Miniprotein binders against Rap guanine nucleotide exchange factor 1 (epac-1). Designs and how they scored, part 10

Target 1, 139 residues: Rap guanine nucleotide exchange factor 1 (epac-1), of Caenorhabditis elegans (p34578r516to654)
Amino acid sequence: CGYSVMAGKAEKILEYVLETRIDALGDDISELDVFVEDFILTHDAFMPDNTVCNFLKSYYFRTPYRATRDSITDSCTEEVRCKRRVVQFVYVWCSLLRVNFFLNPVTNSFVEELFCHVIDDRKRLGGMEDILTRIGSIR
Key: E = the ipSAE of ESMFold2; O = the ipSAE of OpenDDE; V2 = 0.75 times the mean of E and O plus 0.25 times the DockQ between their complexes.

## First folded at step 10 (miniprotein)

Design y40W (from S3 with Y40W; at its last look DockQ between E and O 0.72; V2 from the best seeds 0.74)
Fold by ESMFold2-Fast, scan of step 10:
Structure y40W (fold): chain B 139 residues (1-139), chain A 100 residues (1-100)
Amino acid sequence: as target 1 above (139 residues)
Amino acid sequence: DPFKLLRKARQYLSEGQHDRALDVLEKALSIDPDDPYVWWFMGWVYRKMGDLEKAAEHFERAVELAPDDELYLKFLARVYEELGRKEEAEKLYERARELE
């Protein structure tokens, strides 16, 4: 169960990657980031693809716990930001693994599922257009 | 199976076994010596090891095989910057930008 112990650390690293490294890239996620690259190419020993995908799915549907303002607009903005972070991370992941991302049934199934979620969420949430464009470019 | 070989190389990298990762990638090249992705991945491993000159050589080969691939151009540009080859790096960044 060594990998379960290491997975706890990997989840904290992945959360850091999403909230600082990916978020900091803004609209230019084509920029290279050595920390993100290192995590994507070396996480498998500590965090299996299933665990990464499950965490990303959970993060995508996260509602920010510390919404200090009682504003529905602020809540929707933070919800969309979480979705953008996940899609941006998946885009970088796909860009680094290339065809191998799609040959892996775990990541291939996950990105297909994620695409359906983005399509559904665009119908009810504003600000999803760039996210849909990005996930569409993966396919 | 190139997919399994690439996955095995990533496993070795996660364990800090760079030499074993390169051995596996060389097996992948023996199957398809013109796969630009394998050349790029070997370059990434050499960069991880701190061997910037070998990283550049492998990224150069990836760019030769896939000259319109933004990823390979950007990795080559960055390692050229690290080597102090700033003019060459700037030209590669410009090429990558033109492909956007």
Scores: ipSAE 0.520, ipTM 0.802, lowest interface PAE 2.0, mean pLDDT 83
Fold by OpenDDE base, look of step 11:
Structure y40W (fold): chain B 139 residues (1-139), chain A 100 residues (1-100)
Amino acid sequence: as target 1 above (139 residues)
Amino acid sequence: DPFKLLRKARQYLSEGQHDRALDVLEKALSIDPDDPYVWWFMGWVYRKMGDLEKAAEHFERAVELAPDDELYLKFLARVYEELGRKEEAEKLYERARELE
């Protein structure tokens, strides 16, 4: 059954998915997660595709707060982690919608935009190689 | 247009209207009865409804139409596990691993 979430909760659910469920899938996307599947296939009424994409974009560019100078390395790692989560989510999304993902101009445009961002980020951030490989495999 | 129908089906699912989603998917299936994705999607809806037998039946058709699709194999295997068909599930997982 689809979600019946109140306004404002949808973003929290998606954040929860990114932070707790996506990481568990690892590089072996072969693992199925019922919760992730349900969200991807039933989010339309409470969170349209464009809203999902906008949230993912914001999450992709999320910059962790650095409280101290010593946290610079950790901050960079967290930055890459957020980017990885977004790309992984999009990979799962594409795997569940197949050609329909690309037939939708919203998601089709988003993945192209995301690809460009990953390319740019690879130039300035370490640890982006696997992310680039993953996003490249979607297209 | 199967694409539009599938989008409409997702809309109904998001609203908790499983029966209407299935009706739309049936229409999509009537347009192209050999589209494994439509069969899979129907199977997914039946699983959400708790009808594991119908879910398995539709996933089986998807696997038949696309035997080298790892996703369909894994979905069918999962339903088999839930049905207690452990040996059959394992065979499907093995097949899926061989395709990776």
Scores: ipSAE 0.807, ipTM 0.927, lowest interface PAE 0.7, mean pLDDT 91
Fold by ESMFold2, look of step 11:
Structure y40W (fold): chain B 139 residues (1-139), chain A 100 residues (1-100)
Amino acid sequence: as target 1 above (139 residues)
Amino acid sequence: DPFKLLRKARQYLSEGQHDRALDVLEKALSIDPDDPYVWWFMGWVYRKMGDLEKAAEHFERAVELAPDDELYLKFLARVYEELGRKEEAEKLYERARELE
């Protein structure tokens, strides 16, 4: 159907946000970004919340590309970076929506699910402590 | 139901219908005129339309109603920067940092 084409474009926009705008915030989570605000506040008509959450979950679990000469450490660092991007995005999303984020069952359930995944990943991945702190501050 | 009104406003914004979004937000204010989130959201819409003076006025009201909210302070500070009121913006950023 026609919304599938729009969802594909929206997914590319969200991927851009994660890999460019969220990374540009770095460790300074307190800064505002107009591009991220525009996406978060205006995406409803072209990308429903469950589609956003499904994409974020898929992105969270990405296995980074491995070249012939990749190190194991480089692969783990890239895996954690994908997870950090998702948690940072959700933090900003929740910050802008406030109580309306939690009154929405879709986004509320997603945060609970994501929190559990971060706890599980902390058991096997180094570098997850800042991510756990951030997702824990949402709840 | 103010939650449904806010969702409708966001849907209008996604469709580029800024005036309809403002109409719905004004309806939300008729239900609760002291909701700082609705004032903030109207300020955000005015900024997106390029009306920085109205954006500042609505952000100021949100800060009045919630003076210890770091996010509202940052939104007001940013619009003050865009208006060339840099000293006022810096004071607000300083207040926001103290609340983190």
Scores: ipSAE 0.693, ipTM 0.868, lowest interface PAE 1.2, mean pLDDT 85
ESMFold2 (binder alone), look of step 11: mean pLDDT 87; pTM 0.838

## First folded at step 11 (miniprotein)

Design m1 (from y40W with L6W; at its last look DockQ between E and O 0.67; V2 from the best seeds 0.75)
Fold by ESMFold2, look of step 11:
Structure m1 (fold): chain B 139 residues (1-139), chain A 100 residues (1-100)
Amino acid sequence: as target 1 above (139 residues)
Amino acid sequence: DPFKLWRKARQYLSEGQHDRALDVLEKALSIDPDDPYVWWFMGWVYRKMGDLEKAAEHFERAVELAPDDELYLKFLARVYEELGRKEEAEKLYERARELE
């Protein structure tokens, strides 16, 4: 199926963006990155907004497990890192689209849903305060 | 409708039709010539096409219309760097950092 191949390739590109380009920005998430700009402004041709949002939601809830001697703290840290990557990506996405991000009901609904998830996760996970601040600043 | 024009321009961009995207953005400017976002978006398209002078001109207009916008300052600074105007770029990066 052609759509299936396109979706798999697009998801791989978005995963690369989250794990490499967004991470490389570090604390200065407002720093410009041409690769991220190209993806955000042109992805509609190969990855519709709802498909991007669905992948981000799936990535946000990842609970990767690595069995090491410090596996409990490692799994919690990696869980928060996945959430941080998604929120940082959405921050950049909104920053580049401005009012058009909110005029689109798909992306507008997604950021509200994500905000609720961050609030819920703050109740059970340490290290969520900066993430909550970031998602709250979008609104 | 500015949102419909924005969607159309973005669709042309996604298809590599930069000139058509610019034509749609010009229509948006004819409706609201003081919209700094449309000036910025045209600047971004010109940069993607490799026309750094046109990119700078449009980013300059966006900064004039929204002088305290951190990201517009950074976009102009980056294109000044690419043009070899390093002193002007550094001044803009400094202004952007003050607004963080």
Scores: ipSAE 0.741, ipTM 0.894, lowest interface PAE 1.1, mean pLDDT 87
Fold by OpenDDE base, look of step 11:
Structure m1 (fold): chain B 139 residues (1-139), chain A 100 residues (1-100)
Amino acid sequence: as target 1 above (139 residues)
Amino acid sequence: DPFKLWRKARQYLSEGQHDRALDVLEKALSIDPDDPYVWWFMGWVYRKMGDLEKAAEHFERAVELAPDDELYLKFLARVYEELGRKEEAEKLYERARELE
C-alpha cells in the first residue's frame, strides 16, 4: 500500500475522498470503504496529521459560490454539506484509530476545535443538528 | 508504549513497509496480547498484503476478544466475502447491524 503521492496530489486525494467517497458512506456508516480506510491508515508519509487537520478545517469553512440572490438557499445547503463531510470524515477517522485518535495531541485538539466550530455554526445555520449530534458522539 | 508502537507501525505502513509494520505490531501484542485493536490492525495489514487467510485469522481473534464491537465484525465479514464464505459473512453483518 505505497501511496507514492507527490505533495500536490495529497490534497487532491483528500478532496476526492470528501466529495465522492464520504457521502456514499451514509449516516450509519454501515458499509466499509477500502479507499477511505487506506487513506486514513496510510496518509502519514505524504500528509501528516496536522496537514490533514488543516485541510479539513479549510474545507469546513469553504465558502460556497457567491450566492446570487436566487442561489442563497443552494449556497447554504452546500456550506452545510461541506461541514457535514468534514465531521463525517473525522468520525470515520476516529472509528479506525480508536483511542489513538485522542492520544495524539494533534487530532485530539482538532476534534475539540471542530466541536466548537460546529456549536457556533449551529447558532446561525440550519441543518446542523445532525452534524452536532455526530461530532458529539466522537467525544 | 502501545501508542508509540502504533505510531511506528503506521509510519511503516505509509511507506509501504508491511513486514516492518507487522513486526512492530507483534511487539505490541507481546505487551498486551488481549488488545483486540492490535489484532484487528494486523489483520488489516495482512489484507493489504493480499493474504486473506491471515487477515481472517487476526480479525477472528479481534472478534473473540471484543464480540460486541461492530467494527471488527464488519471487517471480518468483508474478508469472509472475499474468501467466498458468504453465509458466514452475512451472519456477521446481521450481528453488526443489531449492535448499531
Scores: ipSAE 0.827, ipTM 0.935, lowest interface PAE 0.6, mean pLDDT 91
ESMFold2 (binder alone), look of step 11: mean pLDDT 84; pTM 0.803

Design m2 (from y40W with W44Y K48R; at its last look DockQ between E and O 0.59; V2 from the best seeds 0.69)
Fold by ESMFold2, look of step 11:
Structure m2 (fold): chain B 139 residues (1-139), chain A 100 residues (1-100)
Amino acid sequence: as target 1 above (139 residues)
Amino acid sequence: DPFKLLRKARQYLSEGQHDRALDVLEKALSIDPDDPYVWWFMGYVYRRMGDLEKAAEHFERAVELAPDDELYLKFLARVYEELGRKEEAEKLYERARELE
């Protein structure tokens, strides 16, 4: 039931990537970030693909209510930001790995699953159009 | 199989074995010498080693082979900036923006 220092650190690194480095890129995916690039190209050594995908899925579904917020408006806006961060990370991930991303059944299946979640969430959440466009461009 | 060689190069890179990663990427180039992704990846490895001139050289080849790829343009532009070649970098950033 305990967490190893390495397992906890890997998840904190990815959380930092999402909340600081990916978030700093905003909607302009054209900018590069050395930290994000290094994580994507070297994470195999400390965080397997399935572990990365599981964390991303958990992060995608975070809500401000689970973060002890009660405001419906603030909850919806922050919920969409979490989804945007994940989709933007996956976009950068795919952009750097190209065909190798899709030849890996774990990451390929995750993109398909994520695409379905974005379509479903667009039915209930405003502000998902840019996110849908981005995940759709990955294909 | 060039995809197996690329996967092996990533494994060596993850382990910090840059020279071994380059050796495997050179094998991938012997199979397809015009693969811009392999040239780009070698440039990335050289940049990780701190050899900015060799990084630029390999990124230049990737851009030559795929001149409309915004990722390769931006990687070359960033290396040009690090080399102090800011005007050349800015031209490449402009080309990349036009491709968005």
Scores: ipSAE 0.622, ipTM 0.826, lowest interface PAE 1.4, mean pLDDT 85
Fold by OpenDDE base, look of step 11:
Structure m2 (fold): chain B 139 residues (1-139), chain A 100 residues (1-100)
Amino acid sequence: as target 1 above (139 residues)
Amino acid sequence: DPFKLLRKARQYLSEGQHDRALDVLEKALSIDPDDPYVWWFMGYVYRRMGDLEKAAEHFERAVELAPDDELYLKFLARVYEELGRKEEAEKLYERARELE
């Protein structure tokens, strides 16, 4: 089951993972996705950890285009969805790398920064409670 | 340093250099032969190579060393399924569910 993730543009692949594969994992951490696993474990050659983290940060703060939203509520929902996807991805990442995730200063620093952002967003956005719980369980 | 070795192994793996990844992991295993994560990682590399039998063997060792770790159970179960060992796979999935 050796899928090569190098066949496509790394950022597009990561976006694809976030938008189509991460949501399918749900809250059940026990579900395995070979595609997600392979990306997380083999991205080093084409997308270093710092690049992955930077992409995730940008995705976390992604704001939906207002013109495409009928209501403020819909926009907020989509905003929270992006944040949830990032936190879930990081959760899977940590589950596969274990202690090595925290021994890496890049990913260790990133999860701390992300935690701070989640705390801040919890104050202003509805629906962040489960996200806060999830990221809290990583640390 | 097992951490540095594992990082190097991931680098080799990402480059498609499976044999070099395994060599590095063997060095990590020599430092701590009872580290279930190193065994699991070797199993993962073998799975990537398409060697399901060796993958299963290494995942089995990881499960033996850490019987209550759901990750190792599920990876082993998945490989068992691919090998046609459906009953054994189901037992491992059941065990994993009980730990949740």
Scores: ipSAE 0.834, ipTM 0.938, lowest interface PAE 0.6, mean pLDDT 91
ESMFold2 (binder alone), look of step 11: mean pLDDT 88; pTM 0.867

Design m3 (from y40W with Y37W; at its last look DockQ between E and O 0.55; V2 from the best seeds 0.00; counts 0 for: pae E 1.9 > 1.5)
Fold by ESMFold2, look of step 11:
Structure m3 (fold): chain B 139 residues (1-139), chain A 100 residues (1-100)
Amino acid sequence: as target 1 above (139 residues)
Amino acid sequence: DPFKLLRKARQYLSEGQHDRALDVLEKALSIDPDDPWVWWFMGWVYRKMGDLEKAAEHFERAVELAPDDELYLKFLARVYEELGRKEEAEKLYERARELE
């Protein structure tokens, strides 16, 4: 019971980071705030790497439902926005941990998997070029 | 082995045990004293503890070991700003901009 509550809290923190701090981050990752730095550098104790990667994967594939009569372009833009947030977060994560990110087999495998998903999504979604550039720069 | 020391240091930090994290990181430096990332991480820990002078000293070593690393330059510049050393910070930001 305790594990379920703790996992839910950690996932809500990560979701907040993606939707507010990462979404607000521009091209210069050195302007990160300390909240994101703290999360990335200390999360292991309360959110294992595989749990983080699983949440990121689920968020990457989020498929929004249209609640209003928005255009199909707006729906595609929100889908791409979720993918951009995940790739930006992973870029920040790699940038802070450097080689230690890749020495971890869980996070290393996740980046390779994510790269393949970005390549596949480029075939069907417009607006993926900056995301492809970002994920390609990680390696 | 260095990866395991890193994980242990990060675990100590999540528990608020900054001194134990630094002890582990010093052990990592005894194995590889020229690893700029470990110097940077120690600087980050000192900044979290509020010891801005020690943070700057460790970030300076990281920049010395990796002088063209945009991220290390900007972390040092940020600590210089916190110390009120704004001209030194701006010089580092200018170097970082040239690296893009």
Scores: ipSAE 0.529, ipTM 0.794, lowest interface PAE 1.9, mean pLDDT 83
Fold by OpenDDE base, look of step 11:
Structure m3 (fold): chain B 139 residues (1-139), chain A 100 residues (1-100)
Amino acid sequence: as target 1 above (139 residues)
Amino acid sequence: DPFKLLRKARQYLSEGQHDRALDVLEKALSIDPDDPWVWWFMGWVYRKMGDLEKAAEHFERAVELAPDDELYLKFLARVYEELGRKEEAEKLYERARELE
C-alpha cells in the first residue's frame, strides 16, 4: 500500500491545514479530522519536525494586515487568529503523539519557546487568554 | 530505544511503507507491551491499510490500557462506525464526551 499527499509545496499544505481545517476542530477537539491526523503523522516524508516548527513560528508572528490594515482592531483580531491556530495545531499534535511529543527535543523545545511567546503577547494583545490557557495545558 | 523505533515507524508510514511500519511497531511493542500509544499507532496503520477488524482490535487494546483517554475512545468509535457497529460506537462517543 502507498500513501499519497497533496501535490505542491509542503508549506502550502500546512498553511491549508491551519487556515481551513484547524478552526473547525474547536477547543474540545470533539470531531476528528482525518486530513489533519494524516498530516501530523506522515509529514516527515516531506517536512521534518524542525521545518514544521519553523513554519509554525513564522505563521504565529504573521501580520497579514500590517501594511494595508483598515483598523487596528481588525489587524489585532487577525493577528490573534493566527496565534490561536498555531497553538491549536500544537495541541492536536501533542494529543496525537502524547509522550513522544515531549521525548522529541525539537517539539519539546518548540512548546517552551511558544509558551514564552504567548506570555509576551498576552501582555500586549487582547484575546490571548484562551490561547494562554491552551498552551499552558500542553506543558 | 523505543523512541527511535517509533520515529522510524512514522517515517515508514510517511513513505507509504505500511508493512515496515508495522514491523517496527511490533518491535516497540515487544519492549513495552503496555504502551497504549503503540497499540493505537498500529491500529492507525491497519486502518490506513483498510483492515478495519485489526484496527479495531488494536484500538480496543489501547482503550483497555488507557480507559480515560478520550482520543482512543473516539478512534475506536470511528472504526466501529465504519464496521457498521453503530450502537457500540455511540456508547464510546458518549463516554468520550463525559471525559472532556
Scores: ipSAE 0.411, ipTM 0.739, lowest interface PAE 1.4, mean pLDDT 88
ESMFold2 (binder alone), look of step 11: mean pLDDT 84; pTM 0.806

Design m4 (from y40W with S14G K48R E94R E100K; at its last look DockQ between E and O 0.65; V2 from the best seeds 0.74)
Fold by OpenDDE base, look of step 11:
Structure m4 (fold): chain B 139 residues (1-139), chain A 100 residues (1-100)
Amino acid sequence: as target 1 above (139 residues)
Amino acid sequence: DPFKLLRKARQYLGEGQHDRALDVLEKALSIDPDDPYVWWFMGWVYRRMGDLEKAAEHFERAVELAPDDELYLKFLARVYEELGRKEEAEKLYRRARELK
């Protein structure tokens, strides 16, 4: 468990977490990934909270197939996937920091902002119901 | 302020300074010795260091202080599994499931 989180670019590490580790996490905390835990509990040394939040926001609104969209359905699916990953990450983040997540004005404000975005997106995108439920459970 | 101390501890951990992180956490514990979260966090640090016995000891204290907290139960169970204490781990997992 003693690997160095500082070994790579912070943003690339976070992207790696979102794309390869978060999807494997269920609602069961016992299935937490040690790598994800380590990032969440140590990122302050190399990536401040506001930077993490900004990255997550950008990732939330990522539209990977905007330029080369083969299907509207496929594009929407990928869009929702990114949104799900962000909300799931925030859920894990909150679960590991507990009250400290809300005592931090940066993360507290971010989760409220994210909640508003999820509400808005639920009006226009299919598949957002579980995401809305998850973000609602954090607040 | 425990909040500030915990943030400082996370910073030290990110820098690979485990001993300094533990010192900060012990200071937080001196403010509130019955805070299960500080005990849990210390347990996590010891686990990261590879000291599973001390990790278990601190997680046990967290569970004792907050017996109905799913997070602490599951982390203790995981460490028990790593220690080869499979039966005890399973008991804790069952307890955690019953809270849902």
Scores: ipSAE 0.855, ipTM 0.946, lowest interface PAE 0.6, mean pLDDT 91
Fold by ESMFold2, look of step 11:
Structure m4 (fold): chain B 139 residues (1-139), chain A 100 residues (1-100)
Amino acid sequence: as target 1 above (139 residues)
Amino acid sequence: DPFKLLRKARQYLGEGQHDRALDVLEKALSIDPDDPYVWWFMGWVYRRMGDLEKAAEHFERAVELAPDDELYLKFLARVYEELGRKEEAEKLYRRARELK
């Protein structure tokens, strides 16, 4: 079986976190809610770090044009929203794990990769400035 | 190895084994009793178990060891709110805002 029920449910939980809890979270880490804390601090038992990172990368590059209004400007705004969700999630993830996030080569490598993606996207997308600031503060 | 102990504790927590997670974290504290992150993490575990008084005690130790850490202040403030200690919580939230 190349797909586990736990992995499928974990990815849906992470998607929910990104689309509801992370969106509700302000820029201040002190506004973190217990649902996000629970996921971040316990996910290793049911969603390994590489699986989380792979999902986040896939989500980062979503083009939700098909799920939103057909305006090109609305599509760009939704694309940036997906990127903002991922970077905010990673910021919270790093903030809760501290040095342990960077001692893990999987998550450490992912942050470097994500930073490069944000840099590239800033060249073609407006509204990436706060995202770039956020990811830059992690490194 | 503190990193491995923390990963083991997180594994136990994901499996719902709070007491085993606390045992591992207490082992980490026996090696370095001045690690504010381990104190904070134990406070978080006690909060998850519903033991708000023990959560506060462990968060207080983390704040004592790292008094200018915005996150530790916030977690202590939240547990004070849950305990009905609203004035103490507000003072901590104000300290956290001033550290930005």
Scores: ipSAE 0.691, ipTM 0.863, lowest interface PAE 1.1, mean pLDDT 85
ESMFold2 (binder alone), look of step 11: mean pLDDT 85; pTM 0.817

Design m5 (from y40W with L6W S14G W44Y K48R E94R E100K; at its last look DockQ between E and O 0.64; V2 from the best seeds 0.75)
Fold by OpenDDE base, look of step 11:
Structure m5 (fold): chain B 139 residues (1-139), chain A 100 residues (1-100)
Amino acid sequence: as target 1 above (139 residues)
Amino acid sequence: DPFKLWRKARQYLGEGQHDRALDVLEKALSIDPDDPYVWWFMGYVYRRMGDLEKAAEHFERAVELAPDDELYLKFLARVYEELGRKEEAEKLYRRARELK
């Protein structure tokens, strides 16, 4: 594919990936997404790994709907959805980089940190069981 | 160090410098010619360049070295589809599914 990721737009692209492309992969990461793959394999030129990890961390803890008093249940589901997307992205990331994911101290430390957050969140949020299973499989 | 070479290759690839990426990866192959991951990544670079035939050749080598690796099978299958080799692609997808 001939598209290039422009500097300064990387965060928007990553957000786009998380919100539109990651969910489509489903639990069975049997389907390849060229766009996701290209981002994961080429982002280093314009978005270093630490920046990606920081963005993912922020996205993981994103609280989408502060304001609308509507159903506490919807806010919780959205919170878990964001967490799921991050873990799924990391899973794909690891699947493409293989051993190189763990040889990089940035990504290696990030997955451990993320694992701790998932464990903590499982104590307070419903629907985190599959997320815990997924992140556990990465390690 | 294959890891350092891989990182450098990714950098070149992200910059659109495909030939330089391939040069780095060829150096990695000289260190370990039986590393299926390097072959796969070279195949990926060729796919990015639009050279589907060379992509297929490199993915095939990766599959030969690691026949039970789902990643290499799927990437090869996808390139086969793009080349119009639908039946062969389907066989590879079936094989990949059986590994899960």
Scores: ipSAE 0.840, ipTM 0.938, lowest interface PAE 0.5, mean pLDDT 91
Fold by ESMFold2, look of step 11:
Structure m5 (fold): chain B 139 residues (1-139), chain A 100 residues (1-100)
Amino acid sequence: as target 1 above (139 residues)
Amino acid sequence: DPFKLWRKARQYLGEGQHDRALDVLEKALSIDPDDPYVWWFMGYVYRRMGDLEKAAEHFERAVELAPDDELYLKFLARVYEELGRKEEAEKLYRRARELK
């Protein structure tokens, strides 16, 4: 119960990171955010890697469109934005953990899975090329 | 095993046990004293503790060991800014941009 509440708070923090801090980061690692750094380097104490990866996978597949099919162009843009946020977060995550990210089988397997999802989505979604380039540079 | 030591140090850091994290990282340095990542991570721990001078010292060692690592340059530059050493920080930011 207490641990479940802490996990819920951690997921809210990660969602904030994706929607606010990662969007501001861009491609330039020299602009890396202290809040993102602190989360990535300390989350293991309160949010296990598999919980982070599960949340990221869920976020990656979000389709924000809820009200009307007539907003398909806006929905596709938001769908791709969710995917970009996740890939950018994973890029920063790998950049900070270096070899330790890949020595951990949970996070290593997740980046392989994510790469496959990006490849699949590139087949059906425009705007995925920068995302594919980013995830490919990790591997 | 460097990975296990790093993971243990990271866990101590997340629990706020900075001195214990540093002790584990010192053990990692006894295995490989020229690992720039361990020096960098110790610098990060010192920065979390508010000891900016020791943070800079350890980040400087990481940069010395890996002079073309954009991330290490950025972390050192930011600590120099916090210490009021703005000219040194800007020099490092410029080096990091050139590597990009």
Scores: ipSAE 0.727, ipTM 0.879, lowest interface PAE 1.1, mean pLDDT 86
ESMFold2 (binder alone), look of step 11: mean pLDDT 85; pTM 0.818

